Miniprotein binders against d3e3m2. Designs and how they scored, part 1

All scores and structures are predictions.

Target 1, 234 residues: d3e3m2
Amino acid sequence: MVELRVNAGNVKNPNVHKIGIIALGSHLENHGPALPIDTDAKIASHIAFQASLESGAKFLGVIYPAHELKEINHGIHVSLEDLTDEIVKVLKSAKKFLRISSVIIVNGHGGNLPIVTTLYDIEERTGLLITLNSKIIESEGPHGGSGELSMAKALGIIDESQVENQTNLEEYGEVGLYMFGEARRNDPNIEEGALDVEENGVYVDDVYGQELLKLAINSVLLDVEKQLDSHYGY
Structure headers, positions and changes below count from the first letter of each chain, unless a header shows other numbers.
F, E and O stand for the ipSAE by ESMFold2-Fast, ESMFold2 and OpenDDE, each averaged over both directions (binder to target, target to binder). V2 = 0.75 x the mean of E and O + 0.25 x the DockQ between their complexes.
Where letters were taken out, [cut] stands.

## First folded at step 6 (miniprotein)

Design e2
Fold by OpenDDE base, look of step 7:
Structure e2 (fold): chain B 234 residues (1-234), chain A 80 residues (1-80)
Amino acid sequence: as target 1 above (234 residues)
Amino acid sequence: SDEELLERAKELVRRAIELDREGRYEEAFRLYLEAIELLLRALRKEPDPERREELRREIEEYLKRAEELREILESEESES
């Protein structure tokens, strides 16, 4: 067995190698005409990857399936159970091959939030400490709104020529989740977002997008520090 | 309201500064992030360009300090 140089590179604490960071988003959701269908996956992946670069934690890539509420039909999703099973599968592989002890799941999709109810199951089945980080979801605002548009600009995945059409809610009702009346009735936050898009429209601000991403990255870095402190004596 | 968000953010920053001075860097870091989140939320809905720029400058300042605090934390870990 080879002795690994666990302190090589920008690594400040070799125990960071026991931490994995993996993105969870959605690859198959409409976000209006200005955003790709894999917006959430790319945002989450960027945050996860940048956090891994800065912390030295292991980047584990991105989970492929995503979940969504049944009353929100703007993409292709799986059940919470199937998503949980896939996460377990992926993380077991990561644990097996990379000898990690904990994972931070960077979630960039609101429909995945119910995963909080299965985290214990994931921990039990994998033997990993799991932290779910949904900071970007808490911060970005409405689906396909100014926050996601701005981050998409920062990441270079936006079609700026379509921004003017983004609020054509008759054609692109997924923006702000406008078209999903039941979801809006059930969740005041969704209603607020829908009204915001309807009344105020959307904009693109590159700097705002960068700052959102930085907030999210730093939030993940905080989770890395928490895991180091709690489990590795630092 | 935006005003409420700003007041909460100011309080968080005040506390963060105190914790920072005390060498409680992780706690300060956390509070800065919370403040930044509130400011970004206010920024998202702010229509006035001048006010937007003011909020952005504050966010930039606190992000910078947060990143510095993170670096301090990393350095402390490397010394342990």
Scores: ipSAE 0.814, ipTM 0.931, lowest interface PAE 0.5, mean pLDDT 94
Fold by ESMFold2, look of step 7:
Structure e2 (fold): chain B 234 residues (1-234), chain A 80 residues (1-80)
Amino acid sequence: as target 1 above (234 residues)
Amino acid sequence: SDEELLERAKELVRRAIELDREGRYEEAFRLYLEAIELLLRALRKEPDPERREELRREIEEYLKRAEELREILESEESES
């Protein structure tokens, strides 16, 4: 094999090459008329890619399928088991070909959160240390709301001509998860988000969107530091 | 409530500054990010332009320090 120059480029700690950063979102989910159906995948991919650029860790791309809870399932999603199996498949391939020992999964979709119950299985089946980073979904606010619109503005994926229609909740009830009455009755966080969108509407703020993205990127960079400190990251 | 978010964020910042002065940079970095998250939640709901501008200035200040701390942490890794 060839001797690789692992210190080449903007790399201060060559053990970053043992760390992979991969996005997990949703490619096929409605977000109102102003946002594309792959909003989650694009936001997660941007965060993952920027964190890889700044840290030197390997960018592994984006995982295709997503999961969603039955009560709010809108779009095309897979079972938790199928998502878990796909993650294992992708990460085994990365480990096999790229000599990584740990991975940060940048999750941009709330419906994927149940993979926390299968992370141990993923680690056992891949032999990788896995960190799930869901900071952006914890920070962005209601589905299809001001946070996602503002990040979409910063990324250039917003259709601004449709923003005034984003809260036409009779037609676009996925915004704020407004149309999901059972989920709203059962989860006060979902109800709060739906009421916020209904009562306060939405807005687009490019600076706010940039700040949300910076928060999320720095959160992933903190995870890189933690993995470098562990025996899996070296 | 928004007042609870702002109070918690102020507590996190005071603790982050203390850690920063003690040279505990990774912990300070983490607490700055937690504070910034709470401030961004407050900013999202703030209708008053003057209050929004005040929140933006605070967020920008803390983001700047967090990024400086990250650079310090990166330089310490290159020496190890």
Scores: ipSAE 0.705, ipTM 0.899, lowest interface PAE 1.2, mean pLDDT 91

## First folded at step 7 (miniprotein)

Design f5
Fold by OpenDDE base, look of step 8:
Structure f5 (fold): chain B 234 residues (1-234), chain A 80 residues (1-80)
Amino acid sequence: as target 1 above (234 residues)
Amino acid sequence: SDEELLERAKELVRRAIELDREGRYEEAFRLYLEAIELLLRALRKEPDPERREELRREIEEYLKRAEELREILESERSES
């Protein structure tokens, strides 16, 4: 059997090869006219990939399905159960072929947050230590708002000519989740975001977007360090 | 409030600096990230360009130190 050069490249600790980083977003959601329907997936993938580049951990790609509340119907989503099953399937494959022992799931979609309730099941079914990282969701602000617009600018996926139309909430009610009255009533955070977009509009700040991404990447890097501690006694 | 966010961030940075000086780099790294998160939250809603620039300078400074701390952590692990 071939001996792998586990210290080659920017790898400082060969144990980092035991860690996988995978993105979880949404590929099929409206984000207003200025953002692509796969904004969340691309943001999450960028964070996950950059963290893998920086740490030397294995990049595992991106999960295809996403979950969302039934009362928020701006995209195509699956049940929490189906999402969990797909994550298990993908991670079993990664474990089998790549000999990893832990995974960081980088989540860029708010609708996926309920996956925290199934993490233990995922760990049990895969035999992997799982960390869910949703730092970017905690930091970016409203759906299709200034945070996502700014990150989209940084990533080069924004249509800047449509930014002026982003807050036409009569036509693009998914922005700030403005059109989803039930969701807003049920969650004060959603209400706050909707009001913010309605009252203050949105902007694009490239530097702000870059800083958000850097925060998220560093958060994932911290999770890498924590997993190294957990598995290898540092 | 934004003022409360800024005060919290300031306290976190104070503690991070202390931990950094003590060689508790992971803990310092964590606190810097928490402070940066609060500053970015304040920045998001700040309409004044001058104030935005001030916040940005702080964020940049703390991001830089956080990244340096991460590199130190990685180096320490490789040497052990």
Scores: ipSAE 0.880, ipTM 0.953, lowest interface PAE 0.5, mean pLDDT 94
Fold by ESMFold2, look of step 8:
Structure f5 (fold): chain B 234 residues (1-234), chain A 80 residues (1-80)
Amino acid sequence: as target 1 above (234 residues)
Amino acid sequence: SDEELLERAKELVRRAIELDREGRYEEAFRLYLEAIELLLRALRKEPDPERREELRREIEEYLKRAEELREILESERSES
């Protein structure tokens, strides 16, 4: 029989193989005409995959469903309870088959942020230590704006011929969440983003996009270090 | 304001350098990333191309050091 060489390749810490990294985005959400409908899933997947390459942690793929606030009426989303249940299901499978003890969830979609309120439930039901990393959401700026356009350029998923139409806010009111009045009244960050897009427009800067991605990737790598320290005794 | 973001980022970097010199590399790494985030927020709204390039170079410098610190942390775990 053949022994598994679990530490083959460039692996510096055997406990890193007990850490899984998984993306959480949205596959079905409008981002204006220049960005694909699965922008969030692709950005989160890129960050999660690159962090797994650089750390040696196991890449677990991407979670399919997403949540969104009711007042933001665009895309196909599920309830927080249904998203939580799907996360538990996916992570139980990963734990069962991949011998992981902790997970970093790389969140690329603002509508998923309420998962912070169910994180203890997920940990209890899976027996895994869970870290939620939403750094890219905190850093990218308004929905469908310059940050996402710039990252999309860096990833090769932008339709540059449509960038001039991105701020046609009468047609593409999801950009900056401009047309979602209740969301804007309830969240000053959403209001600021909508006004920024209306007043300043958008741009594409591939170097800026690369820098945003590097920040997010390194933030996930810091979470790997913290899990190694706190959970595995490093 | 952008001036406040830049001043806060400078203070974070100064503290990160002190932690780096003390061998507290994970804390230094965290502070470099916080500074980079503030600089990227300033860069997003910066209209002057020369000023954008200056911010970009500073961000790249701090990212480079942050990545070096991460490599040091990984090396220390391997030797332990």
Scores: ipSAE 0.715, ipTM 0.898, lowest interface PAE 1.1, mean pLDDT 90

## First folded at step 10 (miniprotein)

Design z2
Fold by ESMFold2, fold request of step 15:
Structure z2 (fold): chain B 234 residues (1-234), chain A 96 residues (1-96)
Amino acid sequence: as target 1 above (234 residues)
Amino acid sequence: SDEELLERAKELVRRAIELAKEARELDREGRYEEALRELEEAFELYLEAIELLLRALRKEPDPERREELRREIEEYMKRAEELREILWELRAEIEK
C-alpha cells in the first residue's frame, strides 16, 4: 500500500488532517412556518462543512440528538446525559477510524449550551481535545427571527411565501421564544428577543444572512488556528 | 445603545490594525511566533467588530443606515479574510 497523502489538495497546514469538525443542532424544533424544522441542524452543518473545505480539516457530519432547557418544552430533545453519551459515541468512532486527535463542535442550537458542563467528561472518555463553538447562536438574534430567516434565504431553505405569517405569535409562539414565559423571566436576552419580534417583526436580508454565515465560518477557522497553536504547536 | 456598538466596533478595528502593523514588524525581526499570535488576535478582533455591526444591522430600521452598515460589514469582512490569508501564509512559513 502506498503512503497516505494526507496533505494532498487544499490543505493549509499538515496538522489539520488530525482536526475534525462536526455539527450539532436540532433536527426537530419548530421555527415558525417560513423555516424548516431542522433549521438548526442545517445551519450548523453548513458552517461546519464550509469551515472544513476552507481549512482542510475533516468533516465529521452532524450529531442527531439535541438538548433543550426544561422551561422551553417543545421539539424532540434528549437529556443532557443522553446527548453527552451520543457525542462520545460518535467521536470515539471518528477517533478510531479517521485518526482524529481534536474536534471542533459547531453548535447551532441554544438548548445544547449546557454541554459546556460535560465537555471535560467528553474529553476524558474520548481522549480528544474538544472545542465548542456556539458563535452563530450568539450572533443570530431571536429564535426564528430575521437572522435565521436571512441565513435560510442565503442557503435556499426559506419558504418566502410564509414570511408574512412568521410573527403570527398566537399560532407560532416559538418564534422569539415568545410563548415561554418562564424562559423569558430567567434570561433577559430571551425577553429582549421576544419583545423585538413582537414590536419590530421580522425581515429577510440576503446580505445580512451571508455575513452571519461568514462570521460563523471564520469563527470556526479561528478555532482551527487555536487548536494548531495549543495542541499541535512546537 | 447602537451608537455604543458602533463605537466599540471601531475601537476593536483600531486595535486590530495596530496589531497587524506590529505583527509585520515582528515578522521582519524574525520573531515569527509572536507575529503569528498578534495576527491571530487581530483576526479575532475583526470578527468581534463584525459581530457588533451585525447586531446593529439587525435592529436598524432605516434603509439608508442599513445600506451603510452592510457596506461597512462587507469591508471589514474582506479585511478580516485578507488578514486570515496572511496568518495562513505565516504559519506555513513557520512549519517549514
Scores: ipSAE 0.873, ipTM 0.950, lowest interface PAE 0.5, mean pLDDT 91
Fold by ESMFold2, look of step 12:
Structure z2 (fold): chain B 234 residues (1-234), chain A 96 residues (1-96)
Amino acid sequence: as target 1 above (234 residues)
Amino acid sequence: SDEELLERAKELVRRAIELAKEARELDREGRYEEALRELEEAFELYLEAIELLLRALRKEPDPERREELRREIEEYMKRAEELREILWELRAEIEK
């Protein structure tokens, strides 16, 4: 009987209500002593939430599980198939209850990147247009390194008293993925990151962290514009 | 720091500025969807330039050069966000 007031609040284009933004990270992954185990989930959630505030698109929360290569065992992860199935389950629920037609998945964990190979399957099973945004992973640098420390400083989740210990790689070999020799041999980006952490250490730069977050948020906002194009014509 | 990254970022910003200027002319001529397309591209180019500068900043050890990079990144980010607001206003106008 009552009609929803889709223009209420600071909403410039009511078609944003057809768009959902959801975070995908990792909740259970070591990042050295200065960063919490749910660093990826918190960073991705911050980016997704801020993009939803600025665009008016619906914030859908954060997906629980994450994927990783089996050698890289500093956390608790699931298979690509299980992650894909969980994404479909969550997005079907969102579509059923929230009147959305498209979703932007904000990915904050490098181990999730293989989801790009299952996006078509997710779209078919949900009936949603899906965009995977991994900009922050592409921009932040090595695991547990200066980019993540700097973003964590900006977000207030860093333990600064532990930063001097972050590159005690004998104890915290997950930093830079330093301890994972097979992964380093097979992926030049992992090798470059491990060498950078070993040779140059890490630092905390609040402004650098803030600008990384702004880049990622604006990248998601660009994806919102592209999805709005799809809702009006293509 | 990689000087090639800095030069590439400057080229991207020059192109973004040209697109924003062209978009203003298209808007004045009533060619709103063409203007929107060019604003989206300009916004994307600014973000690409900022990403290159952030990569350079991550690697830069010299405090004075880091401060120059921070200032440049902050300025380009401010311009990108202003351009995004113009983009949102134009899209709202097209819907009318």
Scores: ipSAE 0.898, ipTM 0.954, lowest interface PAE 0.4, mean pLDDT 91
Fold by OpenDDE base, fold request of step 15:
Structure z2 (fold): chain B 234 residues (1-234), chain A 96 residues (1-96)
Amino acid sequence: as target 1 above (234 residues)
Amino acid sequence: SDEELLERAKELVRRAIELAKEARELDREGRYEEALRELEEAFELYLEAIELLLRALRKEPDPERREELRREIEEYMKRAEELREILWELRAEIEK
């Protein structure tokens, strides 16, 4: 039987091979004219992949479906149940073929946050230790706002010529979730974001975007360390 | 306010520095697992501080203030990543 060279490459700790990192975003959401419809997926994937590169943990790719509130229809989404089922399916496959023991889900879409309520179910059905990391969602600010624009600049996916049109909220009401009155009424954080975009507009700052990404990557690396603690018994 | 966020960030970093010092002493005493946990906590506190400063930066319209925040963020990020490297080295040593 073949013995894998678990210490080969820039691997700090061979136990990281027990850890998978997978992105969860959204591939099909409007983000105004300056951002692609798969912005969340690409941001999450970048964070997940970079964390896997730096830690040596296994990169598992990206989950395809995403969830969102029914009141927010700026994209195509599935139910929380369907999203959970897909995550279970993918992670069972990863466990089966890659012999991992834990996974960090790097979430780059606010609509996926309810998955926190199904993490136990995912763990039970997969037999994996699951950590949900939504640090970037907690940090980036409003939908299609300065945070996402700046990260998109850092990733090279922004159309800078359209930034001036990003705050044409009558045409691109998904920016700041401006057009979603019910969602704004139900969630003060959404309302704050919408008002921020309305009153202050948006900007692109490459350094800001880079540091947001670094924060998110390092946050995932911290989760890797915590999972290593769990595996080793600390 | 930006000032409040900055003060909170500074407090977090102060605590992180103390934890890092404690970790060094624990390491010298051969208490490696305890040192590891202290380093991990220090790393976490730096990241929390950076998050606060990034929130302040997002909302800051003044170019000079933005530059000040950027410098602080970059410094804390550098320190955080240095702690991470120490953490990685220590973990690799004790888990080999």
Scores: ipSAE 0.921, ipTM 0.966, lowest interface PAE 0.4, mean pLDDT 95
Fold by OpenDDE base, fold request of step 15:
Order: sequence, then structure tokens, then C-alpha cells
Structure z2 (fold): chain B 234 residues (1-234), chain A 96 residues (1-96)
Amino acid sequence: as target 1 above (234 residues)
Amino acid sequence: SDEELLERAKELVRRAIELAKEARELDREGRYEEALRELEEAFELYLEAIELLLRALRKEPDPERREELRREIEEYMKRAEELREILWELRAEIEK
């Protein structure tokens, strides 16, 4: 058998080869006129890929489907069960071919948060240690708001000419999830975001966007360190 | 409030600095695994502080205050990444 050069390249610890990093976002959601429909997938993929570059962990790509609450219909989504099944399928393939032992799922979409309830099932079905990282969702603020706009600016996917129209909530009610009254009533965090967009509008800040991305990347790198601790027996 | 977030962030950073100092002493004593854990925790605390400051920045309307927050965030991020490098170097030494 060929011996792989596990220390070649910018690899600090060869045990990182046992770790996979995969993005989970949404490819098919409206984010107002200034942001593409695959904003969440692009942000999550950037964070996941950059973390893999810096740590040496394996980049596994991006999951294609996404989940969302039924009452939030600004995109095309699948059931939590179908999303879970797809994740299991992809990770089984990764384990089979790449001989990984653990995975960090980098989630950039709020509608995917219920995956936390299926993580144990994913671990049992794949035989992998799974860490879900949703740091960017915890930090970015409202849907289509200043956080996503600023990160989109940093990534070069924003249409800056449409920022002034981003808060036309009658036409683009998905921004801040403003149009989704039931969701707002059920979740105070969604209500807070909707009110913030309505009352304060949105802005683009280059430094803010860059530092959000850095926070998210470093958060994933911290998860890599924690998984290394687990693999080594700490 | 923004002031509350800032104070919490400062406290986290103070704790992180103390952990980093302790880690250096542990390293000098040859207690490398313990030093590694302290560095990892210090790194985590910096990231938590940065998260709080970014949250404050998101909501801050005053340009002068925004600039202050930006400077603090950039400084803490730099410190966090420096700690990460030290962490990586130490881990590489003990997990050969």
C-alpha cells in the first residue's frame, strides 16, 4: 500500500486528517434584492473551506438540501427527516472513502437549527463524532440584515445598488422575516429581528462583515481543537 | 445594553489573559497537557468576548462608538489568533 504524506503541507497535526468539515446552508431562499438566493450556502461554505485550509482538516463540500419552518415560505426546503437522511448519506460516503472519524457541520441557515435534535441519530447511523457549529447564525442578526449584507460585501456576492431597496418590506417581506406573522408570534427572536429591520433599517460595514467571518472561522477552528482533544484522549 | 455587553467582554478578556499567564507557567513546569487546555480555554474566551462586541456593534448607531468597538474587536481578534498559533505549536510538540 502507498504511504500517504500526512505531514506534508501546512499541517500542524496529522490527526486533523481524521476530521472532516462540511457546510450546511440554504441554496434556495430569498434574501431581498441585494443578496443572492444561495447566500447562506456561500457563507457557510466559505467558513467551512477557510477553516479546512487553516487547520488542515478535510473539506467535504456542502450539503444540498435545507430545512425551514413550514410557516416561513421564502424558499424551497425539505423535511427535517429528509435533510437528516441526506446528511447521513453524504457522511457515510466521506467515512467510507476518506477514513475520517469526526465531522464538524458548519451551519449558516437558521432553519436548519432543528438538526440539533437529530445529531445523535446521525452519529449512530454514520459512526462519526459530530459537532454542529452555528456560530454565524448566532452572531449575524436578522435574515437579509446588516450582518449578512456586510459578509456578502466581504465575499463579493452583494449587489450594493440594491441595498437602498433591501428594506422595502412590502415588496421584500422576507427581509428580517417581517412578513411571517405566525413565525414572529411563535419566536421572540424572530420578532426582535423583524422589528430591528423595520425600525432601524440595514447597513453595509466592511469591517463588521470581515470580523464576523473571522469569528465564525475561528469558532470552527476551536471545534477542530476540541475534536483533536477527543481523538487524543484528553 | 451595549455597556453591559462591553463589560462582559472585558471580563472575559481579563480571564483569558490570566489563563494565558497560567498556561505559560504550566509550560515552564513541563505540564504541557494542562497548558494546552488553558490556552484552548483562553482562546474560547476571546472568541466569546468578540461575539459580544460584534453584537454591540450591530446595534450601535453612533459613528464614534462604532469606531471604538471596531478597534476593540480587531485588537481582540489579533490576540485570539496569536493564542491560536501558540496553541497549535504546543499541540504539535506533544502529539508527535
Scores: ipSAE 0.921, ipTM 0.966, lowest interface PAE 0.4, mean pLDDT 95
Fold by ESMFold2, fold request of step 15:
Structure z2 (fold): chain B 234 residues (1-234), chain A 96 residues (1-96)
Amino acid sequence: as target 1 above (234 residues)
Amino acid sequence: SDEELLERAKELVRRAIELAKEARELDREGRYEEALRELEEAFELYLEAIELLLRALRKEPDPERREELRREIEEYMKRAEELREILWELRAEIEK
């Protein structure tokens, strides 16, 4: 009955209204004493929200649960199946109410990466085109390390008084995933990160953090362009 | 190695600059969809180069070298975002 002004505001491309952007992080996960318990959720939410502001795509919020291998016991996580089911539930709701046909999931937590194996199932069950964007976790370096500290500085969520304690690995062995021996044996990238934190420590670099966030935001904006390409062809 | 990352980043930027120049010529010729595709690829190549430089920066212990890398990353990011704005304007024009 009502005529919706979908292009109102600063919308650069009207076809963006078919695209949703949603964050996926981890809300209950240790990152050492300098970083908050919900570091991943906050970083992913910032990236997703800023990309939605800049593109005009719809911001869909943040997904609550996260996945992690059982060998990495630094927080509260669910199975891959349970995470997949929650994503489907949230995205069905978004499709039902928001006139979207595609979604970009902005992933800020390495333990969520296995959802790449269930994306087809999510697409099938929701009828949405799904893009998983994990650029920030591919770029940030070791868990609780300099990348996350630097982004946290840029976001104002770091406790700088605790940075000197971040590599007290006897107390905060989750940093660099240092304490997780089986995970380190199974994944050479985890091993490399743990050794880096142990040997070289961590630092805070505000410009580095800002540029990591900009990279991730622009990576999501590129995914928006790629999704627009799929809509433009029709 | 860090030097390998830096050389790959420079190659990506050189290619991105070529694509941006080609896109400008295509735009002047009225070939807007071809220009759009080249701008999109150029944008992607800039982001790939910036990612490599950020990896090099993470590993760089020398404060003077870190400052040089930060300036280079900031410059490439500025170029990438300017290119993105041009891309957005062109796409909006095409989809009218």
Scores: ipSAE 0.896, ipTM 0.956, lowest interface PAE 0.4, mean pLDDT 92

